# Designs tried in a protein design chat: VH-VL binders against Exosome complex component rrp40 (rrp40). Part 2

Target 1, 240 residues: Exosome complex component rrp40 (rrp40), of Schizosaccharomyces pombe (o13903)
Amino acid sequence: MAEVEEKGLLSYYFPGERIPDSIISQDGSIRLGPGLVFQKKDREEEIVVSKAGRLHQTGKNAMLIDSRTKRYIPATNDQVIGQIISRFAEGYRVDIGSAHIAQLNALAFENVTRKSRPNLNVGSLVYARVSLADRDMEPELECFDATTGKAAGYGELKNGYMITGLSLSHCRKLILPKNTLLQTLGSYIPFEIAVGMNGRVWVNSENLSTTVLICTAIRNCEFMSDEEQIKYCKDLIKKL
Below, E stands for the ipSAE of ESMFold2; O stands for the ipSAE of OpenDDE; V2 stands for 0.75 times the mean of E and O plus 0.25 times the DockQ between their complexes.

## First folded at step 1 (VH-VL)

Design f11 (framework fv_firastotug)
Fold by ESMFold2-Fast, scan of step 1:
Structure f11 (fold): chain C 240 residues (1-240), chain A 120 residues (1-120), chain B 108 residues (1-108)
Amino acid sequence: as target 1 above (240 residues)
Amino acid sequence: EVQLVESGGGLVQPGGSLRLSCAASGYSISSGYYWSWIRQAPGKGLEWLARIYHSGSTYYSTSLKSRLTISRDNSKNTLYLQLNSLRAEDTAVYYCARGYDILTEYFDYWGQGTLVTVSS
Amino acid sequence: DIQLTQSPSSLSASVGDRVTITCRASQSVSSSYLAWYQQKPGKAPKLLIYGASTRATGIPSRFSGSGSGTDFTLTISSLQPEDFATYYCQQYDNSPLTFGQGTKVEIK
């Protein structure tokens, strides 16, 4: 088990912390936005945080601290749950909770042609991968795996229920293949789940009672130990 | 490989008490799984009594919970079952068994069993 | 509590016979959380099947399990001499854990 987690992009920083060199070295052309300053310490030039907030990198080679942001910041290859907000000739405009509206090309699906393109309605949910993330442009989404070109679970999410406002750390744990909470629930109840790095989780099961139970467990178990999660889930299931 | 060895059985008078032990080897009882006590009266079927989670949480058969206590000693890798207010119908072979974790409590390893006889 | 009733309680069979044992639950067992055990005289039970249909490690293919909801079946496709034993079903869907009363498979 690799235990080390170093701070990086999208991490929260406090005044006086240093930005790791591993995310900086791009031929000495880096520009600093608000919340970051160059500081010389014993003849070494380092980048130091001057205001608390989340570290962003804007395309090109610029970085800044955004202290007011709790919105999703798109990163390439993040899996996200979006909601279709409008249609245009080439595709869809998708709300993913970011500062910019995302774009999804109607042909960005497995084995799609003009005649077989998915027909997503305004209000529909979609599970997608961020294929382009640049602060100066609208994010772009794709509904296929970057390596295989196969759908791999991406596409329209029909029926079910979406919960929002989950922390990024919680979603990062839920997307792991051996998550204790999801394995515990899945060993008892058949269900579908899609976990988005934009703080959204979609759940679908055979009936409303089990869907509500699963959503309740996901929302309430974030700060429980593995033993507490298992006990809580078993107690919930017994009340069905 | 996992091995379970029960001990502490024997003859006891009605109203008495006994403490059974189950020594586990090949796996640490605090590292995973459920650990249960199951009994079988001579010529009869199996009856689940109690389980303890690797975390320490305990659960009991509703009919017997007032007379049974399941516990463990992690340093000795040993499970215990305390039986109080014993009756003739408590005469049985008592098994300890490992139950699979995460809601799926089927028993993949069993001890040989220890006989408890309650006789006046 | 979920009560499990096995049928038959006893049967006589010959080597090579197909044996079928049924386990009925008093209420639905969700997601097929049902196991089968074999017990020989003087020995502890041995796990045969879990999840209603998954064979435990080392269990011969002649043993198979099926069923869902309230009706479950253990089948021995071609009975061998070592298969004469008592068989128990067990549910692990709800607490307390419960076993069937057992089915004794005897030699004819």
Scores: ipSAE 0.000, ipTM 0.380, lowest interface PAE 17.7, mean pLDDT 80

Design f2 (framework fv_firastotug)
Fold by ESMFold2-Fast, scan of step 1:
Structure f2 (fold): chain C 240 residues (1-240), chain A 118 residues (1-118), chain B 108 residues (1-108)
Amino acid sequence: as target 1 above (240 residues)
Amino acid sequence: EVQLVESGGGLVQPGGSLRLSCAASGYSISSGYYWSWIRQAPGKGLEWLARIYYSGSTYYSTSLKSRLTISRDNSKNTLYLQLNSLRAEDTAVYYCARGDWYEYFDYWGQGTLVTVSS
Amino acid sequence: DIQLTQSPSSLSASVGDRVTITCRASQSVSSSYLAWYQQKPGKAPKLLIYDASNRATGIPSRFSGSGSGTDFTLTISSLQPEDFATYYCQQYDSSPYTFGQGTKVEIK
């Protein structure tokens, strides 16, 4: 038989997913907090997720989905994925998930001129570097490498899909040059990726189905060993 | 275009150590593939020994884990297998083999003979 | 560990014969992660079949693989002179990877 995917406590869940029986205490009745509901399927009662977030257990028989993502605390030179929320005369205001809205100057791009100025719209995604970070101040972003002045992958992210709510430790692992999951996926699927230290990852591939597969693998691999990640990816791609 | 060439075999006494090399050409060992060492005793079947993934992660056969070390040198595009505490039962042809990420072996070296005898 | 048992251990056949070799696993092999190899004397093994039924590049159509779970089969529909060799099955569902003991196909 095929190996069943096993998520645990502190794993990220999405609406419609089931809570595995292996993590449910069978000692007495269980209490469900926000984000979890009892649902009957095939005449059996199961626990289904009703909102996105991390699974938490309180006491032996109580569980909930915590949908509150911790605010990103900007750090200088972090790579982040932001979303344009408004435009002003010389730049953009960008949501990066921090307490304050970030500022991106229209001149903070490689070889920018009036003719090559980015035409970022409200709702556009950008990959940027935090150039100024201070507590209780608006962070500042740049879309070029501090050392070389080149774009180096920074700039507008077009046509992809963004994952949010990833842990800092997960994003630190994904950004490594020899990340097992990304190299395994990249051996079979050509794709673009941008990893943000603000818990966001952007993926783009030629097909929507392959993009969704990559995003699913990234979301589900957080608590897997390297060997488990490889087997999981093989099984996913074999079923394409 | 992928080619694997093993070397380092020969006659060694029981209790000795041996280091085998596998030189790769046609692809970089730092790219998205993994490598295994597999041996075959004279007139016997195939026995898998160890693998190293492109990430550097290693895995060993449970019976030989304490006596084996698999490693690589990316600058030389070469893989190694260190065998310690050699016994007569370790006499075999040793192959390095490339696995695609599905872990079947699509390219094999020609093998190098190790003879453990007093 | 998953143990693979091949049957028969050896067989004698003539050119033109249909040859069938079976491989039985001690536990279920997920997603048909099973390969078949051909080995001629003094040579390295050569991949014939992967994922139980897919022919490797350049392998003649007379070679076919089938099966799932615990029972797998390699078939040579019309044996040719170059097919006299030893054949091995291998599972790659779980580490450690394991091989069958081999089946020697000899000239009758």
Scores: ipSAE 0.000, ipTM 0.413, lowest interface PAE 16.1, mean pLDDT 80

Design f3 (framework fv_firastotug)
Fold by ESMFold2-Fast, scan of step 1:
Structure f3 (fold): chain C 240 residues (1-240), chain A 120 residues (1-120), chain B 108 residues (1-108)
Amino acid sequence: as target 1 above (240 residues)
Amino acid sequence: EVQLVESGGGLVQPGGSLRLSCAASGYSISSDYYWSWIRQAPGKGLEWLARIYHSGSTYYSTSLKSRLTISRDNSKNTLYLQLNSLRAEDTAVYYCAREILYDSGYFDYWGQGTLVTVSS
Amino acid sequence: DIQLTQSPSSLSASVGDRVTITCRASQSVSSDYLAWYQQKPGKAPKLLIYGASSRATGIPSRFSGSGSGTDFTLTISSLQPEDFATYYCQQYGSSPWTFGQGTKVEIK
């Protein structure tokens, strides 16, 4: 219904990020819910994000990170967008929106060795394939095609913005090679995209205006016919 | 346009068996969707029975698992539900429905239903 | 299994009335995975709401869902003639999927 704004895309936060002072410059005490903590830096108190999700404000002085998007159940060979939440000796712990934290071995990339391993930071996004999915175990991820051993688009996603909360149905349509929406947008705007079966889509383009436009089209076109999608995108691009 | 059409219902004696069919049009069942069977006894509420994933993985209601088999034929774009050892309590309208989310199950499209009556 | 209990089991209302139907779960519903359906006599159910509060495509704005955990509500802000039907809640937070017993909305 009505009160969801496109601004919600820009209200998504990752662990370690700081909530802007413009949001918290209110008279009175701030109450923090799940996913947010007060942290002192220098002589000032700041609000830092501890869990990935959308910022929600309740009343004038309460806020939390809402991480309750529909839970993803990993399936072998699903392509997913994960966020690095910690590093360990053999690799990375990755949030993919599932009940268990996923594991990504640092050697699970094209042409990588222990001396040439990737160096992913906490908070970085990765496009990966689910290589192991078992109900009672942590999922395992790989950043190469199982058949060829090549990266095939997997690996670190640099820059850009991530949309979350998309239906599996929508993501399965978007990942198809000749998706009408993405081909129509791509004919007008150069951009990169990665589609995850965990309801996440990553978009990177030259500027914020075109990124917002692409994200708007992806969210709004789910139930449109191919003809409606083409018209919608043409009309949307005219507003640039 | 998505359409689901159930068939195969009718009168059956207690202890008998029936095979229900669900023919899909407007999309492919080889797509990455779950398909479910749901029933409704006359004047009663809805009861979920079974689900099949595109890969062929199946899930069943605990109380009915021993008497139900869900299956599919991708070449015919058709889903099936086999009912065995039928009882009077199995009298219901049986619906085929599409479930659009991973291990989450709300139903965006339903068939018209087919009536199964178990009576002597 | 999670049992869903709807209140009331039936109600009588007039066109233009505000109608509220409650669904109570015996256990917390994971991630608020709760849907609402409308069923008219002789017809299959029609999806109205999913994820507790998201309205399905083509569903009029007078239908809204709310709630979390164990207590959920479907509201029809201004009842129309076509809204006289039976309404069902359904949880999909844990298998097996379960439905409420239904609430019949009748004309006065």
Scores: ipSAE 0.000, ipTM 0.381, lowest interface PAE 20.0, mean pLDDT 79

Design f4 (framework fv_firastotug; at its last look DockQ between E and O 0.01; V2 from the best seeds 0.00; counts 0 for: pae O 13.9 > 2, placed apart)
Fold by ESMFold2-Fast, scan of step 1:
Order: C-alpha cells, then sequence, then structure tokens
Structure f4 (fold): chain C 240 residues (1-240), chain A 119 residues (1-119), chain B 108 residues (1-108)
C-alpha cells in the first residue's frame, strides 16, 4: 500500500483528533479553514479536528480538512447521517450534504409528543430516513421506520465519530447484514455503526483508539477483496 | 507599529501590593494574540509570571499564583498585573509581552517598569 | 518544569568573530519550540529566532539557530559592534514557559 501525497495533503484525520505540534506552523500565525478549530485542554491551546478528512496545508500558515464528496442527491427512503445546523419552532434544519438544507420535524420520532419532543443541539448528529425528496423542495427527514413507526436505530447519534466522503458503492456494501469487513471487526471489537447513503458513516466504540482503527479499516478496505479485508483487519487488530 | 508601555512601578513597602498597567497601541488586545507578564530581578534572568488570552482565560506561574491577578480592559486597550503580599524578592523590572496562539514566544515587549520592594 | 542551561555564561569576543551559544534543556523540547532573545543593558529583550531556526522579521542573516530535542545553538557568524549584549533562550513546548540564565557577550 502506498500513501499518495499532493501539495499539502498529508494524512487522514477523524473528529476529536489533535493536529500534532510537529506539523503546526512554527511562524505562529495560523489560519484554520474548515474542519479545524482551536480548543483548550489542560490550560494549553491546541488544534482539534472537527470533521473527518485529509489534512491540507497551504503554505506554512494555513490548513484545513478536505472532506470533499460529490453533492448528495436525496432519494426517498435513503438512510442518511445529518448534522443539526439550526433549530426553529417546529423542528431542525439538518445538513445532509445536499443542495438544499433538510428539515426534520420535532415530532418525527418514535412516541414523541409536544411535551416529550427531543432536545437536539446545534452540532448534534442524527441518523434519519429521507421521507421527501423533490428537486424543487427542501428534503424532509424522519427518525422512525416508515412501516413500523419504531425508532429502529434512527435518532440522535452520541459519543462517536463520523466519516465523510465515502462512495455510494462502498456504503451499499457496508449496510449489508453479512458485510465481511464489519463481521471481521465485530468478532474482535464491540462497536456501533450507522451507514448513510449520503457517503457518511458513524462509528462508536469503547475508546478512541478502537474507533480510529475501525474508521481506518472502513476507509482503506473499499477496493480490497474479502480475503484482503480479513487479512488487513487481523493485522490491524494485532497492533492494538 | 505595535507598542506596549508599562507603568505603575516604583518603591513599594514589603507586605503591600502593586498594580501594573500595560497600554497597547497599534493593535487591539481583544483578538488574535495572547499577552504575558515577565519579570527580571537585577542581574538575573527572565521569569514568566502570567498569561491572558483573547477569551479572558488566565494562566499563572505555580509559585506565584496565590499572589497574582492578571486582567485586561478592552475599552482602554490595557493589560494589568496585580501582585499582593510583596517581598524583597519581588524587586524586578516587569515587562508585558505579546505571543501568538499555540506558539508562546514573545514577539513584542514593553520597555519594562522597575518595582523596588523596600522600606 | 523544563530547566534551560546556557553555555557559556559569558564570553569575550572581537568584531568579526564567530560566536556560538548553546542552550541545553533538562527535558526534550517538543516541536523545537525554542526562541532566542537579545537584551542590551536597560532595554527589553528583542526576539531573534523562534522555532529553533526561524529568524524574526528584520533580524540580520548573521544570526542563525539550530538544534532539536535537548540541545540548541545560536550562532553569530561575524560579530558586529551592535551585537554585544546578553542572549537568552526560551522554551515554549510546555507550560510554564522557561528561560535560560543568559549568556553575556562582551567586547575583548
Amino acid sequence: as target 1 above (240 residues)
Amino acid sequence: EVQLVESGGGLVQPGGSLRLSCAASGYSISSGYYWSWIRQAPGKGLEWLARIDWDDDKYYSTSLKSRLTISRDNSKNTLYLQLNSLRAEDTAVYYCARTYRVSYYFDYWGQGTLVTVSS
Amino acid sequence: DIQLTQSPSSLSASVGDRVTITCRASQSVSSSYLAWYQQKPGKAPKLLIYGASSRATGIPSRFSGSGSGTDFTLTISSLQPEDFATYYCQQYGSSPYTFGQGTKVEIK
């Protein structure tokens, strides 16, 4: 396996990871683009990743996370991972990577009423189903199964990490019940996963190192055969 | 051009307190940079005392934190250092200085103000 | 806390000499976050070098820095009359930020 380097394109990062001091501009004047934020931990300021992608550095003073995907075109009944970007009286505006901002009604959850509606914050992640996909209108989302009315895994995604920029082909394979990669990983590491047809996958496990390992395996195994995936995962797990 | 001008030094009695000011000009203290106080006893080296950040987070030297207060007034573009329970060992030239975010080298310094603790 | 020790504590030199000052850290300085300052009597320190080897704006090319880990060096390739001063190293790889004891460069 070979790493591909382009001007300033160094390595892949996940939300919550810290940019190593060795690659921070020694000039001291740093401009952060999308996907990077200044954050204080233990009295020191550091640069932390806020979205998954490849670090791109422009000269010595500017950096960003490149999470580019083809714009998602919503289709009815697609399962998607969205991020809450604002709230309004009847619900939430949700980024799903489409041309229009999606809408999620506060009552579109299992057994919710006006008094029991969810309290989703700006920045929260949700697993949702596209209930309306029309070229001329904002997409609409629901967090329940269309036939049963049950949550069925939909709703807020907590304490995990989201990968973006995955191909539709890869996501279609990951959602299958007997996906080789996920079965192999799951035999060694307990974890939760949500797969979105908008090229996003959310992973949650008991600690950051296993979550990063799972995310790395998902990203790198797209073009591997089943036999190659099994070998890669076994080798990766041995290094834990 | 960036300038920092300290004031408030002079002769102070042991057990007393001092309040130093650092007036900044040529830039705003409210964003982009962090500010520290550093002192130098006669004939000795430099000692970092305290830092204040754009979001008003304050950091202190462990040995002096119980006696130090750093603050700022954005409307006056001025930094302050309060030092209580003065001892003879606090005799020093006190400087204010600017740093970058995440890189804490001091690129601009004031001229310093001499504090002498003596009766 | 990281203690910085400079060597020598003082030296005498002539105009045109190559002067080398060493700064040794008690622990490894992460990311080569080390700066050098020049201080003349009665004046505030002036930044010369940051990040171990980067010259600050307006600093003459005769000043250079090098090093990593625990050993750092400031070099003045051809000493000029205005370079007689005390020089300090400072680490900013970890809090609290600490300075060396200083090296006094005197005219011979």
Scores: ipSAE 0.025, ipTM 0.508, lowest interface PAE 7.0, mean pLDDT 83
Fold by ESMFold2, look of step 2:
Structure f4 (fold): chain C 240 residues (1-240), chain A 119 residues (1-119), chain B 108 residues (1-108)
Amino acid sequence: as target 1 above (240 residues)
Amino acid sequence: EVQLVESGGGLVQPGGSLRLSCAASGYSISSGYYWSWIRQAPGKGLEWLARIDWDDDKYYSTSLKSRLTISRDNSKNTLYLQLNSLRAEDTAVYYCARTYRVSYYFDYWGQGTLVTVSS
Amino acid sequence: DIQLTQSPSSLSASVGDRVTITCRASQSVSSSYLAWYQQKPGKAPKLLIYGASSRATGIPSRFSGSGSGTDFTLTISSLQPEDFATYYCQQYGSSPYTFGQGTKVEIK
């Protein structure tokens, strides 16, 4: 075969560049986030980049360009959402939005052995806890609770949809057990959620349209009071 | 659940014309999918005929382009295929089908409507 | 246009057999943009495989696809009574999207 290299996930793209066919999901309708647009060429649509940045897969059928300039600064015991960049025999390299790529040992899961290790693909999302945060070292992640050793919701995030760029203040409020927004939404709509202190939130529900609606509500309610959040959620539910 | 129902088939004389309908339900035909007509002659394989995109762009099989017109009515959630100058070779079951943007396989098919062109 | 040729045109097999069907394209199909369909008499085709190797929702794991470029294969690892049907490949790498001529799988 030729030596021409094909760009992939987390590669840097410039406006006008085409997303390679090999990374485009073919399972159902694909949803484009910020920085990507459909463009017709020669009777067919292709996906092209509309602003400079790195390509992320935000869900099974969803992609965006991450043009973010602020980096997440890892802190020990933070919950984060990472995206698998590469696999090797003993673990994974994981993007968490920090200056350095994080490391996740394949044995850093509940009740795993070298023979029963998780098989996470490049592009998969994981919910993990920062186990080591040192400016001189790459961050380390673990997919179990440090005190119990149980998964406790950590691990691969399958399906669903991820949003990025939320403030730390908002994420701190979202991770609280009795968050007004999430409790209000949950009273109307069943869903799963994972909140990362790296400004990433993952949601999964019965279908993608509802999931995206929930993610939009999370983003739009960032600066609202509790009373405003309740009213906003009720108004959103009427649209379903 | 998406459902596609073709109608308008039947017996047609050679040289005649007819208009097939495909009524969609459970999904809006304007919502970002592509819609195709495919036919299958008795005992033979499948032949793609035409595609209409969510933005109303239209594409036709090269061999049949001059005799086909695809269209839609979004208010009725219905796709149409106009067949002109019919020949015996046009005898087939005609299907409408849904496909995705950038991934052009057909995930939902109607049951089909039979068009018979008497020779 | 891309022409697809399936082999064999028909075959007879017993329940439990491993069945393979090939689809050869007249020119390379970009990024393995190839699908497989199952059609039973009097029914519309049903999607089995897309992207050469990805199973559609609800399709049993005994169906698998492989291949790239010009050569593609559908495999049924352990044939079941409900699998007797005609199978078609379809390329969607470039317009016009074309189908193979079909392979009829019959029970012995």
Scores: ipSAE 0.011, ipTM 0.487, lowest interface PAE 8.5, mean pLDDT 84
Fold by OpenDDE, look of step 2:
Structure f4 (fold): chain C 240 residues (1-240), chain A 119 residues (1-119), chain B 108 residues (1-108)
Amino acid sequence: as target 1 above (240 residues)
Amino acid sequence: EVQLVESGGGLVQPGGSLRLSCAASGYSISSGYYWSWIRQAPGKGLEWLARIDWDDDKYYSTSLKSRLTISRDNSKNTLYLQLNSLRAEDTAVYYCARTYRVSYYFDYWGQGTLVTVSS
Amino acid sequence: DIQLTQSPSSLSASVGDRVTITCRASQSVSSSYLAWYQQKPGKAPKLLIYGASSRATGIPSRFSGSGSGTDFTLTISSLQPEDFATYYCQQYGSSPYTFGQGTKVEIK
C-alpha cells in the first residue's frame, strides 16, 4: 500500500480545529489527506481537522492527520462511511480511512442523472459501497446496491455524528442482525445508524445529546458481554 | 490484578456502630465498576447489603437501608460501610466486592472482616 | 424479591464424580442473569460462572452452567479434590440481586 511520505511533524490537532494559514502553502497548491477537510466559514475557506492526530506535511504540499490508527484496507462490496474531501467535475474524492483516497462518481447513485445528481459538500459524510478495490489503485465507491441498483441506505448522511477509530471487529459485530447493543438502545431511543466496515459508525437521533450518548455507548461496549451491554444501556437511559 | 482488603471488624456491643473499610489495589475504585458490600452470618448464606455505582448512586438492602451507609474515597482508593444500631443478627463476615462493570455480579472479593455483635 | 432455592442443600460425592446443582428462581430471571460462586471454608466466594453459562477467567472447563427462566444448573463434570466447597447461585436480573442458600459438596 502506498504511504504518504512524511516531511515534517508539526503538531497535534483535535477535530474541529483550524489549520493555521501560516503553515499552509501560499502558492495555491495544497492537497488534503485523511483527517483534513475544507470548510467555509464566514465566506472564507479554511482547512479544518476532522480527526484527532498529528499533522504531517509532505514534500508535495500535501497534509494529513495521522491518528495512529490501523488503516482500513478496502475490499469490494464493503460498506463504508466516507468523508468528502474534495470535488471535481465528475464526482468526489472521499476519505474512507484507507491509504488511498476513494473516488465517488457523481452519478453513482440510484436513479441519478446529470441534472439530478446529489450535490455533496466538502466535509459531507456518505455511506457507500466499495465497488473497486485494488492495493495500487484508488478505490471506487458507489451509493447503491450492486444487485438491485437501489439506494439501500447508501447516500449522504445528513446531520448526526460519526464515530471514528472503531476496531474493525467491533464494526463487524455491529452490522450483524440482532445486535444486542443496538436492539437494546433502539428499544428505548429511536435512532438511525450506518455501520461502516472501515471502523466508522454514523448515528442520528432526535437531538445531539442523545446522539452523543448513543455513540458513547457504541464505543464503550466493544468488549462487553451481551448482559453487560444491556445493563450499560439501561444505566445510560437513566441519564436521559 | 484487583485486590480488596477489608478492615475494621471486631467485637461490638449491641446498639453500637461498625465502620468497615475496603482498600482496593490494582484498580481504581472510581473507575467503571460498581462496588458492593456483602455479608455472611456464621454458617449461613450470602446477603447483599449495599452498592455504589458510577455516579456515586447508592443502593441499599431494603431491610437495612435505614442503618447502612456506603461511601468511597477516591483519593484513598477505599470503599466504606457504616452500619448503625447493631444487633446480634448483624454478626457476620463482611465482604467488599467489585461488581463487574454493570452486570451486578461480583468478580472480585476481599477476604472479609468479621464483626461480632455481643454484649 | 426473587428468591433462589438451590437443590440439594448438601451432597456427598467422590473424586471423579459428576456433580449437578440446581438453582430455582421464584420468578423468571431476565436474560439468564445468573452467576455461580464457589466458597471454601474461611475464604471468600469465588466467581465461577456468569450469564448463566459463561465461565469466569481462570475457571476450569469442568465447571459449566446452563439454564434459563427459573431453572439453572451448575455442573462439575469430574469432581476434583479442590472442588469440595459450598456453591451459591446469584441472580442479577432484578434488584435486589439475591443469592441462593448454598449447596455444600462434601467428600463421600
Scores: ipSAE 0.000, ipTM 0.515, lowest interface PAE 13.9, mean pLDDT 89
ESMFold2 (binder alone), look of step 2: mean pLDDT 89; pTM 0.907

Design f5 (framework fv_firastotug)
Fold by ESMFold2-Fast, scan of step 1:
Formats: C-alpha cells, structure tokens, sequence
Structure f5 (fold): chain C 240 residues (1-240), chain A 120 residues (1-120), chain B 108 residues (1-108)
C-alpha cells in the first residue's frame, strides 16, 4: 500500500513540521486524523505534525499521518529497527512490525552482565539482529554481531528519527557499504544511519533540517540513477 | 528527442470537468525530479498549477488546489490533470513541463500546449 | 506566495541594442532559484537561464542573468532579430512556483 502512488501518500513528515499551505483545504473544513494537530501562531492556525510518517489524504478535506509499516516477516540474521513496548524480568518485548512481538534478552549485548544490564525505556529504539526466526515462535533479537560478539553498531538508537514503510529492495541497496546516495550525503553532512530490513531506517544528524533533508533524499532517490542521486542531493543541500 | 504532447483540450461548459493528458516519449516519467502543469490565459502570463515528483508526491497552487488533481500512469508514460468546476477564467492554453536532473525547479522541456475554452 | 514583478512591462529596441529586464521578488528567493524564459507568439516558453545566472544548453552567450535575494536581472548584450519575444522570470525557491507578469520586447 505504502508503495502505491497516491496523492500525498509518499510525503514524509517529522514531529514539529508544518503541513504546506498548498495541501490545506481553501474552504477551511479540514478534518485531522492521528499525527496532525492544529496549532496557533500569531493570528493564524497551522497544521503541525505530531508523529513521524507519511501524509495520507482521504478525499478533499481529511488527512492524517500514517506511521504504520507493512507486516514484516522475520528472517534469521536480518538487521532490524525495533521499538521497546514492554520490559520483563529477563529482557524486553520489541515491536519490529512482524506478526509476533520479538523478544530481546537483557544479556544479549556486548560485555553485559546482570549487574551492568542495559536500561532501555518503553518507547526506545533499538538496532538488533534477528537471531531466531521460526513461524511457530516469537522472533528473538540480539544486539551483537554473530561472528565477533561485539556491538558493531547494534544497541539503543538515541536521538534521531525513524523512517518507516520503505521497500525491502530499497533497504537492501541502502545497507551496502558503497551506496551512492549515502556516500554523497555523507560527503556534505555528518550523520548516523541504521538500516533495518523491516522497512525502517533511523537517521541522526545535527538538527531537524538536515535530518529532514536526509530522509527526503532516502525516500525520493530509490528509482534514480547514481548520477541523478548525486545531483538531487547537491540541489537539496543548496536549500540549507 | 524527448517530447511531451498534451491532449484533451477543447470547448467545455461552465461547471463542467475535463481531463488533460500529457504523453511523454524519449524518456520515462518515473525518472527525473518532477513534472508540472502550467497554464496561460489568452494574452496573459504563465501560471503554475501543480507538480508531481517521480516518488508520487504532489503539490498544487493555493488558489486552485480544490479543483485540480495531478496524476500519472507510469505504464503508459502519461501525466494527467483533472479540472473540475470549470469557470470562464479557466480558459487558457495548458502546458505540461518537466524539471530536469540538472535544473530541478526550472522547466527545460515543454509540450506544445492544449487549448481549453470555457464558454458562457 | 512570492510575487514576482518585472520591469519594464514592455520595451522597444533595435537590433544590436543592449536590453535589460529586471525581476523583483516580494520575498527573498532562497538559493537564487530563479529562471528566465523566452516565449514567441503561439509557442511554448523556452528556458534561457536557471539558478539566476546559469545558461541553459544551446542558449547563445549574449543572454546572461544575475542577481540574488529579491533583485534579479536578465541582459541581452546585443539584440538579434530572433530575440523579439516576451520574457518571463520564475522562482522555484518556495512553493507555489510563481512567474513574473512578463516583459514584451518589440521592434522599435
């Protein structure tokens, strides 16, 4: 669904962003769904985003932010971005967008012990590897590299913003070490990125404007040639 | 080599609707930055109406957004503009135009235009 | 919306003349994202200049653009017979995209 071309469906927004005036109904009869709120600034009302996701427009007068991802089917050794939804004595229950909630053991991190276990909060994001994927069992996650036992970028993702609803083919390209888009962006802007095979990408940069730019480039460059990606990124950076 | 050809214009009654087409040849509309519709009333200047990105994101002029819908069919390599609730002031030549890889928001390729006349 | 005002609205000139057309924006145009077009009667516009000063492919060197912020200029250094046309500026620094009202260059 997220891949279907529809008016406004592929526009991605972050909390605090304003919905452009060009999208807003000129007769003032707008219905706001989840992820959008009216805020007053000076004498005018603005429509402001309260959660990250794609802008979905229904009819002429209704809109919402759709932060849902398509159902992910876990595969062993997939790198995924999960969100902590609850804590239990031995670990965490993690939403990875799959049919079952995943389990992450508190000891499944580099050099942790019962006395030094991670302190992850409900709502925290984690970058993890699927260690067990069986259709009859809850998926299990680990936050260390299978070969080295080291964190290797796995663990809590602090700050930043998560993009959802990306295609598997796009994520496969983004995770490659010599990805043209990410190398081009990285030559201009310092940033961190984590790419999940569950259609989620986490980006952290110096401020909201640069984060939005990176997320826009990731969303829009999937079908561009390497040459087109380079030009698009240069043009986006000029607007900073 | 790259060409855009508009069609679907003609005479329409006030309050009616019309769907314009823009057939692209020589390149794929699923590539490049974005495509726009622009109109020009007889003896008047240019007015931007709407654009669609290769990603599917759409943008509209503030005064016309309630009456216009821009769309595309990648399999037919064709862009569309749906106009509703037409008025005499909508009489114009309608152009489709492409913003290219190197010039982003400027229009390097234009169709020949199609005339829409809204009679009284 | 950013409003673009061109001056003059029309001018008369002779072959060989230097022609200057100005475009003033109601707000600053970010990144000098401003283009100039030439339009002849019955034809679609043709891109001359983009990014305020970059000449489009195939455009003769007599056409040049300059400016930033709110003030932009198109110059034709030595007017040729084929240059009699209407010229438009256009900004793409912010949505909606907007055009100037046009400047008609006529034979004197």
Amino acid sequence: as target 1 above (240 residues)
Amino acid sequence: EVQLVESGGGLVQPGGSLRLSCAASGYSISSGYYWSWIRQAPGKGLEWLARIYHSGSTYYSTSLKSRLTISRDNSKNTLYLQLNSLRAEDTAVYYCARSGYRIYGAFDIWGQGTLVTVSS
Amino acid sequence: DIQLTQSPSSLSASVGDRVTITCRASQSVSSSYLAWYQQKPGKAPKLLIYDASSRATGIPSRFSGSGSGTDFTLTISSLQPEDFATYYCQQYGSSPLTFGQGTKVEIK
Scores: ipSAE 0.000, ipTM 0.383, lowest interface PAE 19.8, mean pLDDT 79

